Miniprotein binders against q96jn8r1131to1294. Designs and how they scored, part 68

Target 1, 164 residues: q96jn8r1131to1294
Amino acid sequence: TLEFLENHGKNILLSNGNRTATRVASYNQGIVVINQPLVPQLLVQVRIDFLNRQWTSSLVLGVITCAPERLNFPASACALKRAAWLLRGRGVFHNGLKICEKFGPNLDTCPEGTILGLRLDSSGGLHLHVNGVDQGVAVPDVPQPCHALVDLYGQCEQVTIVNP
Below, E stands for the ipSAE of ESMFold2; O stands for the ipSAE of OpenDDE; V2 stands for 0.75 times the mean of E and O plus 0.25 times the DockQ between their complexes.

## First folded at step 7 (miniprotein)

Design H29
Fold by ESMFold2-Fast, scan of step 7:
Structure H29 (fold): chain B 164 residues (1-164), chain A 120 residues (1-120)
Amino acid sequence: as target 1 above (164 residues)
Amino acid sequence: MKVLVIIFSDDPEILKRAEEIARELAEKYGAEVRVIHTRDYSPDDAVLEAYEYGADVVIIIVTDEEKAREVYEWLKEDLPDVKVFVIVEGGEEAAKRLEEEGVDAITSPEEALEALRKYL
């Protein structure tokens, strides 16, 4: 059911029925997007499968409101300057502008096996879930439709979609 | 205007000069300046420090050409809207090698201030 889109960063290889994304080179060009819009009842979850300690930063999670099938992905989600809300480290960013300094755990320190989730509440608030625990509203009033994005950046070389 | 200065050197004289550049940028051009010094920085650290800081300009001061080249290339790839300069304290030969590779390399702090005056 839930899968990563075939349109993805240049360094991504999809496997396991497009439910596992592996970054096979470098530390960037690792953006993947879920194949259906994030609607209020949907909890999208990915598990961190492999971390390469050659790098110090790790994955970025978020949503985009542009059409992912027509998107030319930049090398890093951090280069997205339009229609993007990202969670990186402990920060929350909108189109490259930091809108919250410290939210939830530091994503750079989440170990292998961590399950990270994105969910919209009934009011359009974007929630982060960590190992099943709701961290609260990271971004209020996300425009719809929106699409869940994972950037396998730095340390994070593999993630797998997991069902609730 | 936010300027990030990254120094790949523990030389006290280079650190002092970087502090002077930061002071002039703040006082004469009204820039907000952040300075980082390290020899063990990975390229992704530099990219994400620039992103989190919201840097408009990154200045790399180098005595380690390989690390500076790597950081420059990844900043340009991952944050293409950020203006990046490399100041080579090691001399003209190092600057020429970096220029041949397409890096915006300059040999003096004064040249960096002149280049930033156009940007600012």
Scores: ipSAE 0.416, ipTM 0.716, lowest interface PAE 2.3, mean pLDDT 86

Design H3 (at its last look DockQ between E and O 0.19; V2 from the best seeds 0.00; counts 0 for: pae O 12.5 > 1.5, placed apart)
Fold by ESMFold2, look of step 8:
Structure H3 (fold): chain B 164 residues (1-164), chain A 120 residues (1-120)
Amino acid sequence: as target 1 above (164 residues)
Amino acid sequence: MKVLVIIFSDDPEILKRAEEIARELAEKYGAEVRVIHTRDYSPDEAVLEAYEYGADVVIIIVTDEEKARWVYEWLKEDLPDVKVFVIVEGGEEAAKRLEEEGVDAITSPEEALEALRKYL
C-alpha cells in the first residue's frame, strides 16, 4: 500500500496510516516521499485537502532517483540539485534547471479537491495526471528506481494519498 | 549570469533606480536581468520566482526593513546557493541594522553594482 515515508520534512505531521501529510508550521520544510518506487503500472495520486491563501505559491510535485531513506531533506524541493525532476507552477525542472517553460496546469492555482497523479510509462516517461486526465509526458526519460515527491509548500498545507 | 530584481514599492524613485540598476547590469556586466514589481509578492513567491527564473543573484528593493529581513532569510534558507542583496529605503541606518544581523544590505545602486562586480 502507498504511504508517505517516515523520513520527511520537519514541519510535516503524518496521519491516516501515513497516507495524509500536514504541514503544521511555516510555509516550507514540507517534503514528503511515497514509500514505493514508481513502476509503469502504478499511478500515485494525492488530493489537495487544505490550502492556506495567506501564501501565493503552492505545492511542488515530482520524483527523486536517489535513495530517499538517506536524504537530509532541504527546506524546500527547490534546493534539490541532484537526482530530482520537479513540476512547479507550469515549469518542469531537472536538478534546479528549467527544462520546460510550460507543462500542464499552473500548480499554484489548483484548488482544494484537485487530484494530482504521477506515473511512469513503459519508456520511462513521467506523466502528470490532473483529476484523472493524463497531461502527457513531463519528463521523457526518468531513471529507475524513482520515488514520487510532494513538497507541501506555500498554500499547500495538507495532501492525502488516494486510490485511482 | 541571471539577476532577478524584486521591487516591493510603488515609489517612482525606487522604480526608476531599479530600471537604472537593470540597465547598468545588462550594459556594463552583460547580465541577463528580470525585474518584478509588486506590493503583493509574499516571501514564498519571491523564492519560487527566483527558482523559476534560475537566478544566480537576487536584489530585493524594499522600504520595509522587517519584510526585507524575512524575504532575505527565506531566500537564503530555500535557495542557499543564490546570492541575495537588499536595498532598503531609509538609508544608512536601516542597512547597518540589517548588516548587524548578517543580511547583505546595501544603500544605493552604486553599492549594488560594486558588490555585484565581485560575483559577475
Scores: ipSAE 0.218, ipTM 0.601, lowest interface PAE 4.5, mean pLDDT 85
Fold by OpenDDE base, look of step 8:
Parts: structure tokens; sequence; C-alpha cells
Structure H3 (fold): chain B 164 residues (1-164), chain A 120 residues (1-120)
């Protein structure tokens, strides 16, 4: 069963069998990691449940290749300087550096109800799915094992893991 | 590169220096600069402004060491991925003490520009 790990950001409250993450304070400290590593053909999806419009920006989605159980999470995903590939806005980031300017839809403008997915293909390419539509390869040749990461940042206050 | 300058003083000379820093950052380095002058400062408000602006760098201009430390610690706690510089006006010894405590403290606009050069 796909769940968020108990090791998470300080402002996160888990519920619904650890399938729902809610940021209960401020705009940051909202990083969560999904327990099962990504393997080829596994589509991991989260739904944006609630947006708080008092903040700007929104969730960050990506993967980490370090052991998530031991990770001391920073206040935001953008502060991850190793073993991290992240999608923020329309950009793709590796260890805090932008490696692609424009990819897929702008995550900062995704409305409530949007379902975002991550999937590895057989070549190690990381795909983004939006509402079931494959947006293409965001990151080629991602090291394995890797774990899906969600940063409930800014507007994004709640997400839930959903099955395909 | 977005730089937020927060001024915790009504001193005309400090205000002037802030404007000079802002101008040079914009003209010489092409930075986007926002300057905020706060009289009744709340750390929460400063963090919110920095966050909403999307600041990469925050420059705090203060008059005393205690306030410098407090503001720096607060910003670093909430915005750990944002570079923070503190300018303590007229306080070289204070700046040295702050540096010893891990605070990026600067005493002049020129030093600020030099410190920021590597980020711009």
Amino acid sequence: as target 1 above (164 residues)
Amino acid sequence: MKVLVIIFSDDPEILKRAEEIARELAEKYGAEVRVIHTRDYSPDEAVLEAYEYGADVVIIIVTDEEKARWVYEWLKEDLPDVKVFVIVEGGEEAAKRLEEEGVDAITSPEEALEALRKYL
C-alpha cells in the first residue's frame, strides 16, 4: 500500500491511513515522501485536495535517491542540494539547480482536484502525469531506487495519494 | 535574482544607503530589488514579504546587534534556503561578534555588494 512515511516535515499531519497529508501551519515545512520506491510501470499519484490562496506558489513534486527514513527535511524542497530531482512551477530542478525552464503545465496554477502522477519508464525516465495524461519525460535516467516526494508548499495545504 | 531590502531604521543616512545599495544591485548586477521600510517591525511580516516576493536574498539593515541577531535567526528558521545578510550601521565590533556567531554581517554598502556578487 502506498503511504506517506512518518518521517515528514514539521508542519505535516498525516491522516487517512497516512495517505493524506495536511500542512497545518505556515507556508512551508511540508515535505512528505511516499513509502514505496518507484519502479517501472508503477504510477504514483496524488490529488491536490485544498489550496489556500493567502499564499503564493504551490506544491513541488519530484524524487529523491537517498534513504528517506534518515532524511532531515529542510523547510522547503528547493533547499535539497543532493539526490533530488524536482518539478516546481514549469521548471525542472536537480539538486537545487534549474535544468529545464519549461516542462509541462505550471504546477503553481493547478487547481484543486488535479491529479499529479510520477512514473518511471523502462529506461529510467521520470514521467509526469496530469489528470491521467502523460506529459512526457521530465528527467531522463533517474537513479534507482528513488522515492516520490511532495512538498506541500505555499498554496498547497493538502494532498491525498490516489490509485490509478 | 530577487533581492529584498528591509530597513529597521528611520535614520536618513541609513535610508540613503539602502537606496544606494538597491540602485547598484539593479543597475550593476541586474537584480530585481524591493525595498521595505518598516517602523513597527514584525518578523512574521518580514518573512511573509520575502516569501511572497520570492526573494533569493534578503538584506536586513539594523542599528543594533541584538536586533540583528534576532531578525537573522528568525529569517533563517523560516526561510533556510534564502541568503540573508545583515548590515549593522556603524558597528564594526558588533559585526565581528555577529560573524563569530555565524551571522553574515556587513558594515558597508561596498561590502554588501561584494558579498552579493557571487550570488548575482
Scores: ipSAE 0.000, ipTM 0.243, lowest interface PAE 12.5, mean pLDDT 87
Fold by ESMFold2-Fast, scan of step 7:
Structure H3 (fold): chain B 164 residues (1-164), chain A 120 residues (1-120)
Amino acid sequence: as target 1 above (164 residues)
Amino acid sequence: MKVLVIIFSDDPEILKRAEEIARELAEKYGAEVRVIHTRDYSPDEAVLEAYEYGADVVIIIVTDEEKARWVYEWLKEDLPDVKVFVIVEGGEEAAKRLEEEGVDAITSPEEALEALRKYL
C-alpha cells in the first residue's frame, strides 16, 4: 500500500495511515515522498484537499533519484539542485533549470478536489495525469530508481493519496 | 551579480523608488536587476522567482514595519544563502528597530548601494 514516508518537511503532519499529508504552518517546509519507488506503470495519485488562498503559488510534484529515507529536505523542492525533476506551475524543471516552458495545465490554478498523478511509462518517460487524463511525457528517460515527491507549497495545505 | 527587487506595495511613490534603486544598481555596479511587484504580501511566488532567476541578492520594498519582519523571515528561511535587504517606509527609526531584531534594513537607494559595496 502506498504511504508517505515518515521523513518529510518539518511543517508536515501525516494522518489517515500516512496517506494524508497536512502542512500545519507557513507556506513552505512541506515536502513529502511516497514510500515505494516509482516503477514503470505504477500510478501514484494525490488529491488536493485544501487550498489556503493567502498564498498565490501551489503544489510542486515530480521525482528524485536519491534515497529519500534520511534526506534533509530544503524549505522548497525548488531548492533541490541535484537529482530532481519537478513540475511547477506550467514549467518542467531539472535540478533548478527550466527545461520546458509550458507543459500540461497550470498547477497553481488546480482547484480543491483535483487528482494529480505521476507514472513512468515502459520507456522511462514521466507522465503527469490530471483527473485521470494523461498529459503526456513531461520528462523522458528518468533514471531509476526514482521516488515520487510532492511539495505542499503555497496554497496547497493538504493532499491525500488516492487509488486509481 | 543578479539582484531581485520585490515590491510589496502598489503605492506609486514606492514603485518609483524601486525603479530608482534598480537603475542605480545597474548603472553604478553593473548589476543585472529584475523587479517584481506583489500586492498580496504573498512571498511564495517571489521566492520561486528568486530560485528561477538565480538571484544573488534580494531587496524587499515594503510599507509596513510588521510586514517587513514577516516577509524578511520568510525569505531568509527559503533563501538562506541569498543576501536579503529590506527597505521600509518609516525612515531611520523604523530601520533601527528592525536592525535590533536582526533584520538587514535600509532606508534609501544610497544605503542599498553602500551595503552592497561590501559584497562586491
Scores: ipSAE 0.610, ipTM 0.812, lowest interface PAE 1.3, mean pLDDT 86
ESMFold2 (binder alone), look of step 8: mean pLDDT 89; pTM 0.923

Design H30
Fold by ESMFold2-Fast, scan of step 7:
Structure H30 (fold): chain B 164 residues (1-164), chain A 120 residues (1-120)
Amino acid sequence: as target 1 above (164 residues)
Amino acid sequence: MKVLVIIFSDDPEILKRAEEIARELAEKYGAEVRVIHTRDYSPDSAVLEAYEYGADVVIIIVTDEEKAREVYEWLKEDLPDVKVFVIVEGGEEAAKRLEEEGVDAITSPEEALEALRKYL
């Protein structure tokens, strides 16, 4: 069973058997990581449960290739400058550098109830899935092992892991 | 080197000074400079602008000491590797207080350019 790791950003509270992550304060300190590495064809999905429109940006999705169990997470996934591939808004970022301007839907505008997924294909390509629809390869040839990351940033205050 | 100048003021004189700073940074240091004028930034918006641009340096221009402190803290918390400077227009006294609190505050555009000389 997929769960969020007990190691997470300091504003996160885990519930529902560690399958729901809630950011209980501020707009940042909301990074969570899935408890199993992404192996090819494993689809990890989260549902957006609550959006607070006081903020302007929203969640970030991605992968990291460092071991997450004892990481001291930064306040924002945007601070990750090593071994991180992030999807934010419509951009794709590698270690803080934008490598694609327009990929998939704008994550800052996805409504409550949206289901977002990450999957590696057999060639190591990282795919984004939105409400069951594969958006294509966002990042080619991701090093392994890698771990799925969600940053409950800005508007996004709660997500829940959803099985396919 | 990418420099983002964020202005939290509608004062025409402050906007003019910000453009002068941006011009000098581009001409004298060969920096890529983006200038953003806004009345109000939420913390996540300020961080978003810096991250999307890929800013190495952020210069915040404000007329209010409390806003200077807030925006500085947002950027330093979420993007600790970005160098942040604050210019408080009309406030040498305010800049001194902010510096005593650990905020990288400067009193004029000329001081910002001199402070960036080693970084750039």
Scores: ipSAE 0.528, ipTM 0.763, lowest interface PAE 1.5, mean pLDDT 86

Design H31
Fold by ESMFold2-Fast, scan of step 7:
Structure H31 (fold): chain B 164 residues (1-164), chain A 120 residues (1-120)
Amino acid sequence: as target 1 above (164 residues)
Amino acid sequence: MKVLVIIFSDDPEILKRAEEIARELAEKYGAEVRVIHTRDYSPDQAVLEAYEYGADVVIIIVTDEEKAREVYEWLKEDLPDVKVFVIVEGGEEAAKRLEEEGVDAITSPEEALEALRKYL
């Protein structure tokens, strides 16, 4: 049921029924978005399939509150200055401003096979799940509707949507 | 204003001048300045450090013209709203060629301070 939108970064190739995203060139232009809004209690999960260790940074996870179907994606999720809440490395960011220093594991060091999940709780809190373990609330009171976003940046060249 | 200085060089003269510029920006102009020195060249690390710091301006010091072009293009593509200056150890001729290509290249940290005067 869950798929990546056909609208994505220019270096992305979708396969496996739009459930696998592969970055086929360069290091950036790898933003993908889930095809339906992240509603409370929906757990969206992706598995890290392939890491190119030429680079030191890796994927970014988060949500956007703008309509993604016709959005002109920037080269990196880091360039999103409006309507974006991102988990990158060890930090939580809102529109380019770091709002939390250390949350969950370092996303730049998660190995191949790691399953990362995003979920909204009943109060609108955004949760990160790592290999099935809830890391807690990364962002409180996320505006709705919002959409789950993955930026296949740097090391991360492939992810696949997986069901719970 | 937040200024990030990243030094991918072990040239002691460049390190001394970068330190002086960082102190001047902080003490005289009230800028928030972070200085990062590393031997390992990594343009994706430069993007990551700039984003985490929330930099308005990034000054990159690198050893040669190819690294200067690469890191400048990475930063401008991934963080288009950040002002980037590159200092090239390759000298004035290398900086001139980079300027002709549209890269904001300078030969010393002092030139970056002068270029930033309007934003201080």
Scores: ipSAE 0.350, ipTM 0.643, lowest interface PAE 2.7, mean pLDDT 84

Design H32
Fold by ESMFold2-Fast, scan of step 7:
Structure H32 (fold): chain B 164 residues (1-164), chain A 120 residues (1-120)
Amino acid sequence: as target 1 above (164 residues)
Amino acid sequence: MKVLVIIFSDDPEILKRAEEIARELAEKYGAEVRVIHTRDYSPDEAVLDAYEYGADVVIIIVTDEEKAREVYEWLKEDLPDVKVFVIVEGGEEAAKRLEEEGVDAITSPEEALEALRKYL
């Protein structure tokens, strides 16, 4: 069973059997990581439960290839300078460097109820799924093992893991 | 080197000095410079602008000491590897107070060129 790790950002509260993550303060310190490696063909999905429109940006989605259980999470996934591939807004970033200008929908505009998914294909390509629709390969050849990461940043204050 | 200049002022003299700084940074140091002038800036907008631009250095120009401290803290918390310094048009006493609180502050936009030599 997929759960969020108990090691998470300082502003996160886990509930619903560690399947719901809520950011209870501020706009940052909201990184959560799935408890199991993202193995090929596994589709990990989260639903956006609550957006606070006081902020302008929203969640960041991606993978990290470092061991997450003892990781000291930075205030923002954007501070990850090693072993991180992130989808933010319409961009794809590797360790803070933008590697793709426009990929998929703008994550800053996804409404409550949107289901976002991450999946590795058999060739190690990282796919983004939006409401069940595969957006294509955002990142080729992701090293393994890797772990799915969600940064409840800005507007996004709550997400819940949902099954396919 | 990518430099982001953020201006929190509608004062024409401050806007003019920011343009002069941007021009000199590009001409003298070969820097790629982006200037943002905004009135309503949330912490996540500041972080987003610096991150998406890929800023190596952020220069914040403000007349409000409190706002200068807030924006500096947002950027240092969320993007600790980015070099940030603040130009306070409130004078040397305002800059001194900010420095006592750990903010890298200077008194005029022209001094930003000297400060860059320290951070380079």
Scores: ipSAE 0.569, ipTM 0.791, lowest interface PAE 1.4, mean pLDDT 86

Design H33
Fold by ESMFold2-Fast, scan of step 7:
Structure H33 (fold): chain B 164 residues (1-164), chain A 120 residues (1-120)
Amino acid sequence: as target 1 above (164 residues)
Amino acid sequence: MKVLVIIFSDDPEILKRAEEIARELAEKYGAEVRVIHTRDYSPDEAVLYAYEYGADVVIIIVTDEEKAREVYEWLKEDLPDVKVFVIVEGGEEAAKRLEEEGVDAITSPEEALEALRKYL
């Protein structure tokens, strides 16, 4: 079954059988990673549970191609240099450089209850799903193995892994 | 090199000074410079400005020692590879105290230009 790894950002508390991640302090140090690699056709989904409107930005979704079990996570996914592909706001970023200006909905404005998903297609393309709707290929030909990452940044203080 | 100047002040003289710094950086050092004036004082927004611009260097202009420390800490924590300088206008003693705490604080635009020349 899908769970968040025990290795996570400093401000994260896991609960609900490691299926719920809560950021208990500040606005950063909230990176969590799914416990198994994204393989083609595996859809990993999280639901936004709580938004704190004190902050202006929100969660980041993405993949990393390094082994996450003992990784020393930075305070923000934005600092990742280790072959990371991130979806933030409307942008797609690779190792800190914006490679796409507008993709899918603005993640900074997704409300509580939104279900966000990541999936690899058979060609290694990374897809974003929003409330069950495939937004298309955000990143083509992602190297494997890769691991799904959620950064509970800014407004987003809690997410829960949901079926499937 | 991309330089972002973020101003947390409504003082017209400080805004003018930021424009002068931006002009000097572009003309003498060939830097690509963006200037942002904001009344929104939040850590995640400051980080977002720097990240989305792709800044190599961020210059923060502020008049309050506490705000200077806070904004510097936000940017260094979330974007440790970005070089950050704080200009504390009207606070020479405050800037000196910040420097003693490890914040790259400068007291004048002339010092900002000198520091960036060394970095480049």
Scores: ipSAE 0.503, ipTM 0.736, lowest interface PAE 1.7, mean pLDDT 85

Design H34 (at its last look DockQ between E and O 0.04; V2 from the best seeds 0.00; counts 0 for: pae O 8.5 > 1.5, placed apart)
Fold by ESMFold2-Fast, scan of step 7:
Structure H34 (fold): chain B 164 residues (1-164), chain A 120 residues (1-120)
Amino acid sequence: as target 1 above (164 residues)
Amino acid sequence: MKVLVIIFSDDPEILKRAEEIARELAEKYGAEVRVIHTRDYSPDEAVLEAYDYGADVVIIIVTDEEKAREVYEWLKEDLPDVKVFVIVEGGEEAAKRLEEEGVDAITSPEEALEALRKYL
């Protein structure tokens, strides 16, 4: 069963058997990581439960290729300068550099109830799924092992893992 | 050197002043300057702009002394490797009060760049 790791950003509170992550303060320090490596064809999904309109940006999701269990997370996933491929807004970022200007829907505008998924295909391509719809390959040839990461940044204060 | 100027005001006169500050920084110090405007004291948007731009220095322009410290603390937490300065629209007295609270408050962009030299 999929769960969020106990190692997470300092403003995160885990509940619901470590399947719900809530950011309890500020707009940052909200990084969580899934407890299993993202192996080919495993679809990891989270539902946006609560958006706080005090902030303007929203969640970031992607993968990291370093071991997450003891990682000292920065305040924002955007500060990760190595081993990170992130989707933010409409952009795709590798180690802080934008490598694609417009991919998929704008993550800053996804409403409460949206289900976002990450999946590796057989060739190592990272796919984004939105409400069950595959958006295509955001990043080709992701090194393995890799781990799915969600940054509850800005507006996004709560997400829950959704199983089939 | 990349400088990001962030204005937390919809006031057209403040926006004009920010553009003048940006020109002064570029002309006198050879800085590459970007100006952004945010209406609601939204530090999350400002932080992401700073990361995307690759800012070395952030200068915040605020009209409210109370909010100046709060915004400064937020940006310092998210941007620990970036120099953050605050220009407050209250002159020397307002800047002095903010400095006593631990904020790097300045009254001019020239003061910001001179302050940065002390840490280099």
Scores: ipSAE 0.627, ipTM 0.830, lowest interface PAE 1.2, mean pLDDT 86
Fold by ESMFold2, look of step 8:
Structure H34 (fold): chain B 164 residues (1-164), chain A 120 residues (1-120)
Amino acid sequence: as target 1 above (164 residues)
Amino acid sequence: MKVLVIIFSDDPEILKRAEEIARELAEKYGAEVRVIHTRDYSPDEAVLEAYDYGADVVIIIVTDEEKAREVYEWLKEDLPDVKVFVIVEGGEEAAKRLEEEGVDAITSPEEALEALRKYL
């Protein structure tokens, strides 16, 4: 089954059979990765469980193509400059460079209970889902294998993997 | 080269000096400059603005040495590839103390840009 990988950000506590990730300190050091690579038509979903509104930004979603089991994660997904495609706010970023200014909803405004999903389509495009609704292709050419990543950054302090 | 100038003050005189610095960076050194200002904000706002802008350099203008140290540490932790410089209003002594701690404290923005020229 889908779980968060034991290799994660320093401020993360895993619970609920490693299906729930909680950031227990600060605003950063909250990177988690799903334990299985994305395959076409697999929908990986996480629910936003808790937002601390003292912060302004929220989570980052995306994929990495490096093997995650022994990777040394940075303090923030924003520091990933190789093999990373990230969704943040309304921006889409490749290796820290903005490639789309306005895609899907603003992730910083998603309330608690929002379910966010990532999947590859049959053409190799990366799709964002919000509460089960496909937002379209964020990135057309994601190399495989790739791994779904969540950075519990800023407001977002807890997420849980949910089934579609 | 993209430069973000962060001003931790609503003081009109500091804002005026920061705008003069931004103008000089743009005119004299050909930098693309964005300026933001606030009295206080959380570290995630500073990191977010620098990341969204795609800043190569961040220049922090503050009157509070402790805040300068905190924001410098936040940006270096979350965005290690971004060069951060600090201008502390009211003192070469404050700049020297920060430099002793490993903070890149400067007295003018020109020093920052000369170190970061790309020669392609």
Scores: ipSAE 0.569, ipTM 0.797, lowest interface PAE 1.6, mean pLDDT 86
Fold by OpenDDE base, look of step 8:
Structure H34 (fold): chain B 164 residues (1-164), chain A 120 residues (1-120)
Amino acid sequence: as target 1 above (164 residues)
Amino acid sequence: MKVLVIIFSDDPEILKRAEEIARELAEKYGAEVRVIHTRDYSPDEAVLEAYDYGADVVIIIVTDEEKAREVYEWLKEDLPDVKVFVIVEGGEEAAKRLEEEGVDAITSPEEALEALRKYL
């Protein structure tokens, strides 16, 4: 069963069998990691449950290749400087550096109810799915094992892991 | 009144300060507040965000004098009717220099609130 790990950002409250993450304070400290590593053809999906428009920006999606159980999470995913591939806005980032300017839809403007997915293909390419539609390869070769990461940042205050 | 708080830092203390400012402005002054955390420093982004939001006031939180100057200058040039406050974290002397240049530069959330109160 896919769940968020108990090791998470300081402002996160887990519920629903650890399948729902809620940021209960501020706009940051909202990083969560999914327990099971990504394996080829496994589609991991989260639904944006609630947006607080007091803030700007929104959730960050991506993967980490370090051990998530012992990770000391920074206040935001953008501060991850190692072992991190992140989708933020329309950009793709590796260890804090932008490696792609425009990819897929702008995550900062996804409305509530949007289902975002991550999937590794057989070649190690990381795909983004939006409402079930494959947006293509965001990262061509991701080291394995890796874990899906969600940063409940800015507007995004709640997400839930959903099955395909 | 719409207030835009823009953070040009990932420093946890700065982020906390921004949160405090936002809360105080909303709760005590009834301001509509939006907070932007810019992961990449961009002076033009401040202008665009302020414009798009329709901000009456922009509060910039930066870590150094040069950034403060740039952002302030851009905002004042492009949005002359928008009131701009700059918080330079850890830079009291820098703030003084900026003030001498006509920049509303401060070093604490309390000063920001006080300055804004006088403006309103």
Scores: ipSAE 0.014, ipTM 0.298, lowest interface PAE 8.5, mean pLDDT 88
ESMFold2 (binder alone), look of step 8: mean pLDDT 89; pTM 0.924

Design H35
Fold by ESMFold2-Fast, scan of step 7:
Structure H35 (fold): chain B 164 residues (1-164), chain A 120 residues (1-120)
Amino acid sequence: as target 1 above (164 residues)
Amino acid sequence: MKVLVIIFSDDPEILKRAEEIARELAEKYGAEVRVIHTRDYSPDEAVLEAYLYGADVVIIIVTDEEKAREVYEWLKEDLPDVKVFVIVEGGEEAAKRLEEEGVDAITSPEEALEALRKYL
């Protein structure tokens, strides 16, 4: 079964059999990673459970290509410099560089209950799914192995892994 | 050296002072300077812009003391290697309170240039 790794940002508490991640302090230090590599056609989904409108931006999700089990996570996913492909707001980012201005919905405005999914196609394209709808290829040619990452940043204080 | 100047104000006097700082840094010190201004305050976007630019130094210009405090802590937490200064255009008293709380606050363009001399 899919679970969040025990290695996570320092403000995270895992519950519900490591399927729910809650950020218990501040706005950052909320990175979590799925316990299995994102292999082609595996759909990994999380539901937004709780948004705190004290903050302006919201969750970031994407993939990292480094081994996450012993990684010392930075305060935010945007600080990852060599191994990360991230979806944030309306943008797509690789190692801090914005590579697409407008892809999919604005992640900063997705309401509680939204289900966000990540999937690799057979050609290595990373897809975003929103409430079951494939948004298309956000990132082509993602190196493997890679791991699905969620950064409970800003407004997003809780997510839960949900099965398809 | 890369300096990012972020202005959270549409006040023409604040914008003028920010342009003076950017001009002096580029002309006198040969710094690479980027200026971003927005009416809408967003500490989250300040962190993102600083990271994307690869800033060595960030100067944030605000008149709102509480927002200056907040954005300084955001940048310090997420980008601990970046030198951050906040400019409080509205007064020495506000800057003194911020300094007492550990925020690197400065009150004028000249003071900003002097503080940055060490990093240039």
Scores: ipSAE 0.000, ipTM 0.222, lowest interface PAE 12.4, mean pLDDT 80

